# Ledger of designs, part 113: miniprotein binders against p81326

Target 1, 226 residues: p81326
Amino acid sequence: MLHFGGFIMEINHISKILEKEREEYIRNKVEEYLKQGFSKDDAVNKANQSWRTYIGHRIQDVIYNLLKKFLKDSGLKVTTDKALNNRNLPEELDKVKRLIAINYGEYLFLPDADVIVYKVENNDIKIIAIISVKNSFRERRFETTYWKLKLKESPVTSHIKVFLATPDKDNEISYKCPNGKPKKMRIILEYELDGIYFLKEDFEETEKAKHFGKIVEDIIEISKKL
Key: E = the ipSAE of ESMFold2; O = the ipSAE of OpenDDE; V2 = 0.75 times the mean of E and O plus 0.25 times the DockQ between their complexes.

## First folded at step 9 (miniprotein)

Design Be42
Fold by ESMFold2-Fast, scan of step 9:
Structure Be42 (fold): chain B 226 residues (1-226), chain A 83 residues (1-83)
Amino acid sequence: as target 1 above (226 residues)
Amino acid sequence: SDLEKRAELLIEFAEYLIRLAEELLEEGRPKFAIEWLKMAVRILQLALELARKNNLDELAERIEKLIERAKELIERAEKIKES
């Protein structure tokens, strides 16, 4: 097992860095849009849209690189949906793509699989997990659950774990209502998905909803059972 | 050894954070480059502790040089931030 004194605390600090970055990014982008002649409300909206795109790419990169490095010694490999969309795929990645693609008649589509974890055992590929990275839930809140449900429909893909990783800065799914009941969206996501990993500290941890620092060890344990 | 593998993984992650910070500096974003570099330093200090406790002198020297590199980048970023 990958166990470091203090390492988990450092990983949890990612949420604090992202929080600091958001404030300055939004301020600077609002100024840019105001100078371009946009209204205050439009400038704020456009700045928030720009932030969501920027931070989404940043979080995906961090998660990919962290998992690739820390899973390597456990015999696990990591790739991305972007890598799988290349025209000329190596044989191994072509097999990975075929094992997660969902058939819609004449068309094959990849799920919302920002990061994919798999293993190679005796020249056979076994998909362990896919990780969907979400920095906001306002517009595409159940996209990850849609892909989980589609994957469950086939014997080939039903074993694949589907995880959500998110800073949830706006407390859309990490917030708990004063009466002790989580919001509907949190209930549905936690019920349907195999796990939610938060890049923040202040939330109620459950069997499926955990601090991001737990993701490496959880994936290794899952791979041993497959 | 398992300890050497642990230290190597910490080093590799810290190197990624340093590279990320360099990209942010090129983009004119020193404030956040500093935050990622500080995280890299703290991770490298954990790796250094492991190396020193196990008398891995060559690995410890390599880690010390990476910490020095990260601190130099922090100083450069602070100057850019202050203008």
Scores: ipSAE 0.299, ipTM 0.661, lowest interface PAE 3.3, mean pLDDT 82

Design Be43 (at its last look DockQ between E and O 0.72; V2 from the best seeds 0.64)
Fold by OpenDDE base, look of step 10:
Structure Be43 (fold): chain B 226 residues (1-226), chain A 83 residues (1-83)
Amino acid sequence: as target 1 above (226 residues)
Amino acid sequence: SDLEKRAEMLIEFAEYLIRLAEELLEEGRPKFAIEWLKMAVRFLQMALELARKNNLDELAERIEKLIERAKELIERAEKIKES
């Protein structure tokens, strides 16, 4: 119990450490854009957009590596959509790519999949879960929901669990009905997704909305049922 | 044992954080390298506690060496930051 508590606390610190970079990053980027001839307002806006991209990738990488390490002993493997975009894929990853592909008639497209968890049994690959990692929800509010719904449409992919992991730094989805007003985004995401995992403590916990510290156990449990 | 496995997971993640910190140092970002190194030390300390509770002396020694390495990297990073 004590060790779990400590682990949970450290998970919360991941986001805090990343956010400490913001002020310096923004300052440096603003200076860079000013030197390029942008106005102060444009420079600030561009810097903020650059930061959003940067921090998004950073948190995804950290979570990917965390899951990779913590799922390893359970025999589960982890990859990313980025790894699947390579032209020369190992056979295993090529199979993974095919098993998460969504059919659009003449075309197959991959869902956004920051983290893909799968197992290999007797040379067969089973996709267990896709985790979308989002630092903020400004531009991509229901993207993960869209992919979940699309995955449900095929018997090939309908079993794949889709999770959202977020620090929710802006408290966009931390609570369902703050001050008696329903937060549409939280309600919809929780309804449509298989789970939401928070890299923070200040959130409304439900059956589907949990602390990120529980995601490893949940994934392992799901993997046993497949 | 389950506890040994947990300790190993913590160690492996700490090692990742150390590598991340090293990359940040190469990028000239010692301040943030230090933050990740401190986190690595905390994970290693958790692992060390698990190792000690289970009388895993060899594992404990390995963890202690990793903690020392991380602390040395912190010291180097601090010197770079001041320079």
Scores: ipSAE 0.533, ipTM 0.818, lowest interface PAE 1.2, mean pLDDT 91
Fold by ESMFold2, look of step 10:
Parts: sequence; structure tokens; C-alpha cells
Structure Be43 (fold): chain B 226 residues (1-226), chain A 83 residues (1-83)
Amino acid sequence: as target 1 above (226 residues)
Amino acid sequence: SDLEKRAEMLIEFAEYLIRLAEELLEEGRPKFAIEWLKMAVRFLQMALELARKNNLDELAERIEKLIERAKELIERAEKIKES
């Protein structure tokens, strides 16, 4: 699907909707934890952690459904890490899982791949891209780059594009040189990853750092080359 | 026809947003449901603009009915919010 200006603007609104839920969510969770016997300080800390988990899952679900709907008519399929961890895994998804797994000798692990885009041609599966969805960068700052580097080590997986999708509400990676000083996290993520897609309006746009709404067209174009 | 497919993608995503809002209403969270419903209406209006510019009259009529449905859910959610 081609670039759509109004589409991009509305997609950025997703994170704004989610932020409107924050205050009431945290207040209600603090009250819940206090009833369970936690101190005020512990209840607040647990409520904030609960919010981070909740909003992370909500953003992932919305992104998954967006990509599923907008990539469908291009012959592209979308799944999630949650679906790949299901014990009753259909054959198609079992193949997807095996095609992204990283070999550590006696062990196999999946990369941090919240959303996976693939195509099926003549019963063969080709992994196009994985998208890591991060609401904040307090934890696991460079985990996505680690997985990109691991995928790059094998000819079987080196073609897989690794993207980061984020609202980056607190501007942790939105600019390369805020206040004239290089921001290490933004610079390394942009250098190592195939793209960073922002669910907001205000960030430093580059060839690799784009509005999230551009991801659909980018994935479609990549899929035509594979 | 490609324009029909683009409108259909917008419609399907809006339908997902409506289902999300319906879940929030069932959980007693109408304030948040309204925000997702408003987003669904905006996506449907984009699809409607596309359908009308390209003389896809039957598609436009279908989209208008979906917008009416979403607006009725907003009214329901507003009533729940006030109760």
C-alpha cells in the first residue's frame, strides 16, 4: 500500500490514546496493591511496572492487527512471538519458528521478535522482517541490536530485516544529537538496525528513522526483492 | 480496484478498533472505549473519502453504515460514562 499522509497522522495518535489511560490505570492499581498489603511505596512501584507491561502488550496488539490488515493483500502474513510459543503450533507457524531460531549449540532461542512478517510461496516460507515493539528504554536498551547481529551471522537468516517500533514518549532515542551531544542509544540503534519506526510526530527523521505509517510500504518493497 | 483494496484495509482496521472498544465497554471503561471509537470513525472517514473520490457508491454506502454504527456505540459509551 502506498504512502497515505492522513494514515500516518492517525497512526501516530495510537500512543496518545494509550497515554490517556495511564493516570487512572496507575491510581486503580495502587489501590489494588494497597489492599493486598503492600506499602505505599511498593504499591506505587508495582503499579508503574504493571502499567509498563500493560501498555507494551496493548501497543504490540494494535501494531500486530494494523500490519495484519494492511499487509494481507500484498500476500504477506503476520504472526507474533506469543503465537509461536503456543504448544499446539500449526505446521506453518512451526516452520516460521524454526526459520527465525538462533542456534546456541544444544539450545535454540527465538530472537526478540514481537511481530514477524513472512510470505508463503509454493509451500515455502520466507521470513521478511521482525519488529521489536518497545514502549520505553529503561530495560533491554540494545537487545534488538543483539538479535540483529545474531541473525546476520548466518546466511540462512541474514536477509531478515530487524525493525524497532516505538512511541518513544520520553524522547530517549528521538534525536541523534540533542543539545549538541551524540545520543549513544539512538546512534547505535540506527546504525545496527534496518529501521526505527516512531509512533509520534516529533523526532529526527532519517533514511532509517521514520514515521511508523511508512513501515507498510517499506515491508512490501522489501518482500518484492526476496 | 486497488483503491477498493486500500479502503477495505482501512475498514478492517477500523472494525478491529471497534471490537477493542466493545471489549473496553464490557469491562466498564467507557472513557477509553470512546477514544478508540473516535479513531475508528476517522479511519472509516478516510475510507469514505477514497470511495467517494473514485465513484465507488456501494462501498461508500457500506462505509456510511459502519460510521453510523460506530457513532451509536459512542453514544452508548457516553451514557455509560455518565452513569
Scores: ipSAE 0.703, ipTM 0.886, lowest interface PAE 1.1, mean pLDDT 88
Fold by ESMFold2-Fast, scan of step 9:
Structure Be43 (fold): chain B 226 residues (1-226), chain A 83 residues (1-83)
Amino acid sequence: as target 1 above (226 residues)
Amino acid sequence: SDLEKRAEMLIEFAEYLIRLAEELLEEGRPKFAIEWLKMAVRFLQMALELARKNNLDELAERIEKLIERAKELIERAEKIKES
């Protein structure tokens, strides 16, 4: 099924769809803000600010649904950090939350785990991977890397794969310098994380930095070894 | 069967894309909705090929109706975009 003609190619087409969304979203939001009485400059500013939050949630939702639909027959389950922050957790999700949470003395925090893949074996839960979705790297450049390093400190969580998924529209980590050297941020993220899945077409692929279409088969392969 | 499960996964993801497109149309975003609907049609065509090759007539009919629905939504979105 995963090797069915064109599956990976179709998933990679998501990158082209997301590229088109920005223009239509911004135009519509500018129109909405203008109707509310904002100036053109304020409307554009607010629309661009709204886009950053919106696209992050959209990408998370698409990745969640993609993985949930295509991993189910491999015995894998998918949840989100939003689901885990619900006050009324089912027993299974409460166990997932405890297996991924990191202790800071008096406090317990979840890592940057927008999408979480796990399996249930003989009533025991094993976390396979977490996917952090980043639309931009302005404010929290190494947050995903920090959580990866924290997870590595415990034998309970050290096996968990940590992936970054990003369109990287601003070429912050997919930019290729004239001399061929990647940016420092790209080097660090690729080194520390288990993989980066780009929702874009133009970047230098490596063993760990791949087109998004590979994510389903990679997670299935990883789950067989964990 | 494994083939039915594969077809079902493709169908379920396509159904998600159709719902996403319907939401986008309500938001006044026909251009973006069309792209997701085209992707849904392509996934449904993959599922249809699997169903037909394995003589799963009821499943094939269900998929054909979903393709019709997605194409109708594309036509609606194209009209909104032209307006």
Scores: ipSAE 0.670, ipTM 0.877, lowest interface PAE 1.4, mean pLDDT 86
ESMFold2 (binder alone), look of step 10: mean pLDDT 87; pTM 0.858

Design Be44
Fold by ESMFold2-Fast, scan of step 9:
Parts: sequence; C-alpha cells; structure tokens
Structure Be44 (fold): chain B 226 residues (1-226), chain A 83 residues (1-83)
Amino acid sequence: as target 1 above (226 residues)
Amino acid sequence: SDLEKRAEMLIEFAEYLIRLAEELLEEGRPKFAIEWLKMAVRFLQFALELARKNNLDELAERIEKLIERAKELIERAEKIKES
C-alpha cells in the first residue's frame, strides 16, 4: 500500500523536474529572440511557446514509456498517433488506426491521441483509452473535448475513454478563482472528458481530476470491464 | 511471482530514466539529467526494498548495481554542471 503511495508521489515530482530548467530555457530564448529583432513582449511570448513545445514532447515520451512498462503485464499494449502515421504499418497498428480514425466525408483524421492504450483478444483489437497531452491552453483549449464528442457519436468508438494529461504549469485549469469556483474551461473539460490527470501536486482532486500516478490502476480497471 | 513482476516494472522504468538522462547529458543538459537520475534511484530503491523483503538475492544484487550506476551518472552530471 505504502509502495503505491510512494509511486504516486514520485510521479507527481515530474512537474518539479520540468520546472528545474524552465527559467534558464526561457531566459536564453528571450535573449535569442531579442537579438533577432523581436520586441520584448513578442520575445517572451515566443520563448514560452518554445518551452511548451519542447517540454510537451518530453512529457509525451515519459507518459508513453511509463504506460508501456506498467501495463504490459496486464495484457495491454501502448502506441502513439505518431507511430500510426508511419508509411508502412504492421497489421496490428493498421487495425488500431482504423478503429480510432474519424470520417469527414472524403477525409480521415486521427483524434488528438498522443498515447493510445489497447488490447488484443484472439485476432481482434479493442481500444481502451486515448490520452491527449497538453502543456498549454492558450490555443485549441477545447480540442480534446471536440475529439471526445466525435468519438462518442460512433458505436465503434463510443466506449473509448478520453483522458487529458497536463502539468498545467500556468494554472489554467488546476487552480480555482479567488471566489473558490473553478474556471469555465476546467468545468467544461472535466464534464465532457473521462478524466484529467495532473502532473503536479497542488490542485483539488475530484472523481475525474486526479494525480497522474493513478492512471495505471485506472486504465487496468477500465480494461477489466471491456 | 507478482512481486517479481512488480520489481521488474520498476527496474524497466528506471532503466528508461537512466537512458533518458544519458541522452540529456550528451545534449549538454546536466541539471535536467540529474533530476531524472534521482527519480530513477528512488524507483530502484523501491524495487530493492521489495527484492530484499522477499529474499530475491540475485535480483537485489542487479538492482544495487543499477543504483550504483545511476549515482555515478549523477556525480558525472554534477561535475559537468559546475564547469
């Protein structure tokens, strides 16, 4: 029991690790953009955007590897939307892609599924969950919600759990307003999505909004019901 | 056993974190590498406690060597950071 508590605590420390290099990264990028002739405000904004992209890739990689290692012995497999966009797909991944792709007339698009969890039963694929990783909500704030609503429309995909994973370093959805009420964006995301997993320590947990360290056990429990 | 599987999961994730830290060191980011290595050591310490409590001596020795390697990498990273 204490062991699982320790694991959750360690995973929550990911947010501290990410912050360790942020100030130096931002300072260096601001200097670089100023030398390129950008205004101070533009340089700061561009530096912050660069940081979010850089760390976003790192978080996605850590989440992918964590889930891959910890779900393997539960008979669950993990892939990424980047893997599904490869030119030559193995048969198994081609089936995964077809089971999550959404039709828009003549076009097929993958949802914002940075990490995908599925299982293979005999020669059939069952998608368990997709995880969207977001570092910033400045732009495309409801993109994950849009994909959830689209997946819900089809009997093939309506069972798929859609999770958001985020460090939320700018406190865009993890902290309450001064009056104690969550912001509109937090309320909508929590209502529509199947869960939000925070890679940080300081926020109010709910039934759907949890510390990221709980995701492994949650996915295993979901898979048992499918 | 289930306990051995749990220890193996912790070891495999720690090995991933060590590889990540080695990559970051090659990219000249020792401060970031140190933090991931410290996390790897803590995961390996959880695995070591589990192995020792269940008298898995061979596994415990393997974990101890990984902890030593991670600590050596932390020391290397600290020296690079100071330069």
Scores: ipSAE 0.419, ipTM 0.784, lowest interface PAE 2.6, mean pLDDT 84

Design Be45
Fold by ESMFold2-Fast, scan of step 9:
Structure Be45 (fold): chain B 226 residues (1-226), chain A 83 residues (1-83)
Amino acid sequence: as target 1 above (226 residues)
Amino acid sequence: SDLEKRAEMLIEFAEYLIRLAEELLEEGRPKFAIEWLKMAVRFLQIALELARKNNLDELAERIEKLIERAKELIERAEKIKES
């Protein structure tokens, strides 16, 4: 019989599939760029840039579809920041966009909300959570934290849960601690964010840092309190 | 009913993975299509166990057909990989 743990174990396999894809993808792209006349160094750099874009989109798409399928029966809806940037937005998505926008004087910007979960009750939109998807922490490691702190400043957005989802392949924040404390970056992200969901098997699990498979149950539970 | 809903969620996600694999096959990437199809089969097997233990015969038949389809796609992907 399927227990919740069994589901989590299957979801953790996503990180292994993505890792297998990396080497072959980069090799093929390097060969492709070399044929186009780029130098070896340029071909390698372009291939790595292509991989970063590709893997980012792949992880976002998988997370989006997983949440969409598994939250449907709980009356929850899922969208993306890409959908919110389309011209001629439906009224519902226009309302979602307005409810997560952050004010900078004369300007409004969307947070780093790769995936957005909301519900519709009595013709009103309630934003439940935003999920920021990161495959690495080389640059902009605290960007998700910045958006969380900005959202907390407004009564309109202060209830919105901000989650980070990541394979953390380089073990930057899923640190295995033999007998020391976690890395500074892990401590800060876990303290400021509402949760971190790892697409990998092996990490130091806590109340806020969990296997990605647990995100569905957590979001449903949060939505019941709103 | 909760078990039936859970099985349906697993089926819908597996269908997404199958479509993803079909797109990868069209892009000439059978190795990765195979990995996503194997994941789809594993989720469908979990759904099948839930359906069978709760005597949901029609749902079990539907899941079995999806598993057969996914396995056929794995065979096709393996042949493409050999080319």
Scores: ipSAE 0.448, ipTM 0.799, lowest interface PAE 2.8, mean pLDDT 84

Design Be46
Fold by ESMFold2-Fast, scan of step 9:
Structure Be46 (fold): chain B 226 residues (1-226), chain A 83 residues (1-83)
Amino acid sequence: as target 1 above (226 residues)
Amino acid sequence: SDLEKRAEMLIEFAEYLIRLAEELLEEGRPKFAIEWLKMAVRFLQEALEEARKNNLDELAERIEKLIERAKELIERAEKIKES
């Protein structure tokens, strides 16, 4: 299970480090909002909203930088949906965007592709995987599965693997019911997606639901089959 | 070699973690800067061990300097935390 001795174990601890950061972040934001004249209750609510945005960006950034650095020597490249939404795209990224975009009549939309892995061979681009990063499942629980199903409809995009990466702090999809059965949401996500990678230690692994540290090797193996 | 490639990947990710920690120190978050720096040191120590086993002296020296920089940042962060 260890890719570089202790490296995989260290990556699996990312969620613990991020959770420790939460308390300090919230305290600082509450003080900031109180200084701006908000009530205690409003300051706390605003600080919690700010944390959700901050942690989402942090997790995405860590995943992007990890994959970019660890996949480079395997001939794989990594980008983000944020990069693809720039008005002036380099030719390579413009091609990546076109290979992922989904048609809705006169409109083209990108899937929920926070991180995108692709390769370039002889000026041809092959999309390997799309990774959706979710900090919580409160109101958009099946959005990733929707995009997976849309990508499957076209022979151009049907080969693209769709992964979910999540700390699942609230145990929304890593929890088991008292009788040992997974929740409905976990069953559906695991069935429809190509994999779920947890940024936490306390869960039961399956063939599709794994510790995040395994994602690098899995992506490399997928790319070899192309 | 494949070993040099693995060491380079660990080094580049550790450099990212060190930059992240520097940003956290500028934001007044020394406790969490320390955690990221400790992770960077662990990755760098693994890369150093592999470099030394394979007599990659230039790479080993480069890694040692990064470990020293990370440890210096930990000391600075500990000082800030005390205040």
Scores: ipSAE 0.285, ipTM 0.694, lowest interface PAE 4.0, mean pLDDT 82

Design Be47
Fold by ESMFold2-Fast, scan of step 9:
Structure Be47 (fold): chain B 226 residues (1-226), chain A 83 residues (1-83)
Amino acid sequence: as target 1 above (226 residues)
Amino acid sequence: SDLEKRAEMLIEFAEYLIRLAEELLEEGRPKFAIEWLKMAVRFLQLALEFARKNNLDELAERIEKLIERAKELIERAEKIKES
């Protein structure tokens, strides 16, 4: 068992650190753009745009390193979509890429698989899970569910678990029916996906909506079943 | 053993957080380096509790040295932040 009394709570504090990082990042970027001659309004807009890109990569990197460290001794391997887009792929990663690719006639595309967990067993590769990392749900509300539904269509990929990981700082999917009003996005995401892992303390926990710290144990259990 | 592997996982993740904090300090962002270092110390304290309870003296010593390093980096970051 990988469960420690304070482990899950500590991992969930990642979202608080990321929010504090935002303030210093924005301030520094605004100053940088002002020095370049941009107006105050343009500098602020550019800084906020830069932050959205930066935070997405930061969360992905943290999740990748967490899973890589905690899954290593369970015989599981972890990679990223960035690694799979390298032109000179090692044989193992080339096989991983081909096992998660979705066919659109003449074209093959990778799903939104920011982090990928797989195992090598009996000289064969088995994909366990893909994790999509979302910091905001403004315009890409059901992108992860689209990829889940596409993966279900093929016997090669139908076993792959699709997870969403999010700090959800704006409380867009943290509760199903806050103040008695159904949140369609939370309800649909929970229904269609294999799990939602929150990098925050307060949310409506269910069998599929969990504190991020539980992801390690869940993936290990899934890998034993496959 | 399984207990040593559990502690090692926490240590390796804490080492990642310490490296991340070192990068942030080099980039002139001491405030966030401090936050990541505090998280590293908390994970290392969890690992240290397990090591001590299971009489893994060599592992406990290794963890204590990492905690000391992280605390030294926090002091350095606090000094940079104040200046």
Scores: ipSAE 0.464, ipTM 0.779, lowest interface PAE 2.3, mean pLDDT 85

Design Be48
Fold by ESMFold2-Fast, scan of step 9:
Structure Be48 (fold): chain B 226 residues (1-226), chain A 83 residues (1-83)
Amino acid sequence: as target 1 above (226 residues)
Amino acid sequence: SDLEKLAEMLIEFAEYLIRLAEELLEEGRPKFAIEWLKMAVRFLQLALELARKNNLDELAERIEKLIERAKELIERAEKIKES
């Protein structure tokens, strides 16, 4: 297949670039909130929350654009959950939305699918994978696992691969058993999900835990097997 | 060829990074624009090595011009950062 691996490893620098932005972003947001009349402590807390949202969106946007560019020539299309929540959907995206919706009795909800890969074949849409992007694991660490388990319950969605993509800069899931102590979060995520893709150099590689550089070839291979 | 397609993918992603950097410059964030531009240059340099190794002279020339544009943007951003 394609030997993107060496080139896509440059993506490892994204986490470092975003970290350099942190201090300036926080400083500017603190000043902004102070001007709005918030206390120093409240301004700092709100600035940190704003940063978490900002960095999450930035990493998602980079991953979306990378996958969109690199999957294009394989006949694969990429969209986002944000695009699917737009009020006026093109027919194609409306079909994508319907094909990933999860049934809760009288209600249908979308999973938290930051990036969605699909193909159009003979006017039919087939969803290949959804990718959850996480910058940190302090909160909602098993949310991706929940959506994977829900998708497995329906014959319409059970074939959809669920991946996690993360820089994991704090080494929260980079190793299964550091110093002989099992990391519950890494072990459960690897067990339940179809794959974990790291945007970093150092981590414990397994059949399901790989460098992000392998995601393009893996998705293409999955799409061929339908 | 498959190799030309790979080079085009690398170029398109680098162009995205350059656009991201231009947006950051408009937002008054030259320091971070420089970091994204440096990443774009690295992708373009890898694409250039691929093009040269496979005697794709026209593609190599296109990539060289993109690298030069990215470096010019870095220089412009450095001047803004110092002001």
Scores: ipSAE 0.375, ipTM 0.749, lowest interface PAE 3.1, mean pLDDT 85

Design Be49
Fold by ESMFold2-Fast, scan of step 9:
Structure Be49 (fold): chain B 226 residues (1-226), chain A 83 residues (1-83)
Amino acid sequence: as target 1 above (226 residues)
Amino acid sequence: SELEKMAEMLIEFAEYLIRLAEELLEEGRPKFAIEWLKMAVRFLQLALELARKNNLDELAERIEKLIERAKELIERAEKIKES
C-alpha cells in the first residue's frame, strides 16, 4: 500500500471516534427512554446497555466493510457469523459454515468468528482467516484462544488463521507492567493466536501484535501461500 | 494499475463512511456523523494524492467532488449539532 502508514494511523482512530461519542449517545438514549416512561435509573441502565450493543455492532461492521473493500481485488471474500446464522444460506456460505464448524460429538458449533475471510478457486472454498472482534474482554477473555486450539485439532481447520481485533481501550492486553513485562493475558493471547490487531496507537508492536491497518496485507500474503 | 486500484479501494471505503454518516444524520446523531465524515475526507485526501501524483485527472476530479460532498455533510451536521 502506497500510503500504508497514513492508512494505518487513520484506522487506529476508529476506537477513539466510537469512544468520543459515548456520552452524547447515552444522553440521547436516556432522553428517549424517559419519554417512553422509564424512571431515570432505568433509562440510564438501558442507555448503557444500548451503547454496548451499538459499539459492538459498529466496530464489527466497520471492520467487515474495510476488509471487504480492501481484499476484493485480491480475489478474497469476506462474510460474518451473522450471515452464516441466516436460515436461508446461499450454497457458498453454507459451505463456508461447514468448513469452520467444530465437532462436539452429536453437535456442531461455529467458533467465535465475527468476520471470516475465504477464497473460491475452481469452485473449491479455502478458509483463510477468522477474526474475533473484542471491544472488551469481560468474563470471556480466553474464548478466542479456546477456538484457536479447537481449530488446530482437525486437519480440515488447522490451517485457518485466528486473529483478534481489539481497541483494548482499558489496556488489558496492550499495557506493560512496571517491570516492562506484558500482562499475563497478552502473553497467552499472543502465544496461542496467529495475530492480534490493535485499533489504537499506543502499544508495543511485535511480530504478531500489530496496528489493525496491517491486517489487509497480512491476509493477502497468507492467502498466496494456501 | 496497482496505484489506481489502491486509490479505488480508498474511495470505496470513504464512500462507505459517507453512507454510514448519512444514516447517522437521519438517526439524529450528528456528532457521530461528523467524526466518520472527517475520516472519509482523510481517506479521500490520501486517494487524491495518489491520483494527482500519477496524473489521473478524471479520478482526481471524482475524488474532489466526494471531498466536497463530505464537507457539505459536515457543515450540515455541525448546524444540526448546534441546534
Scores: ipSAE 0.396, ipTM 0.770, lowest interface PAE 2.8, mean pLDDT 83

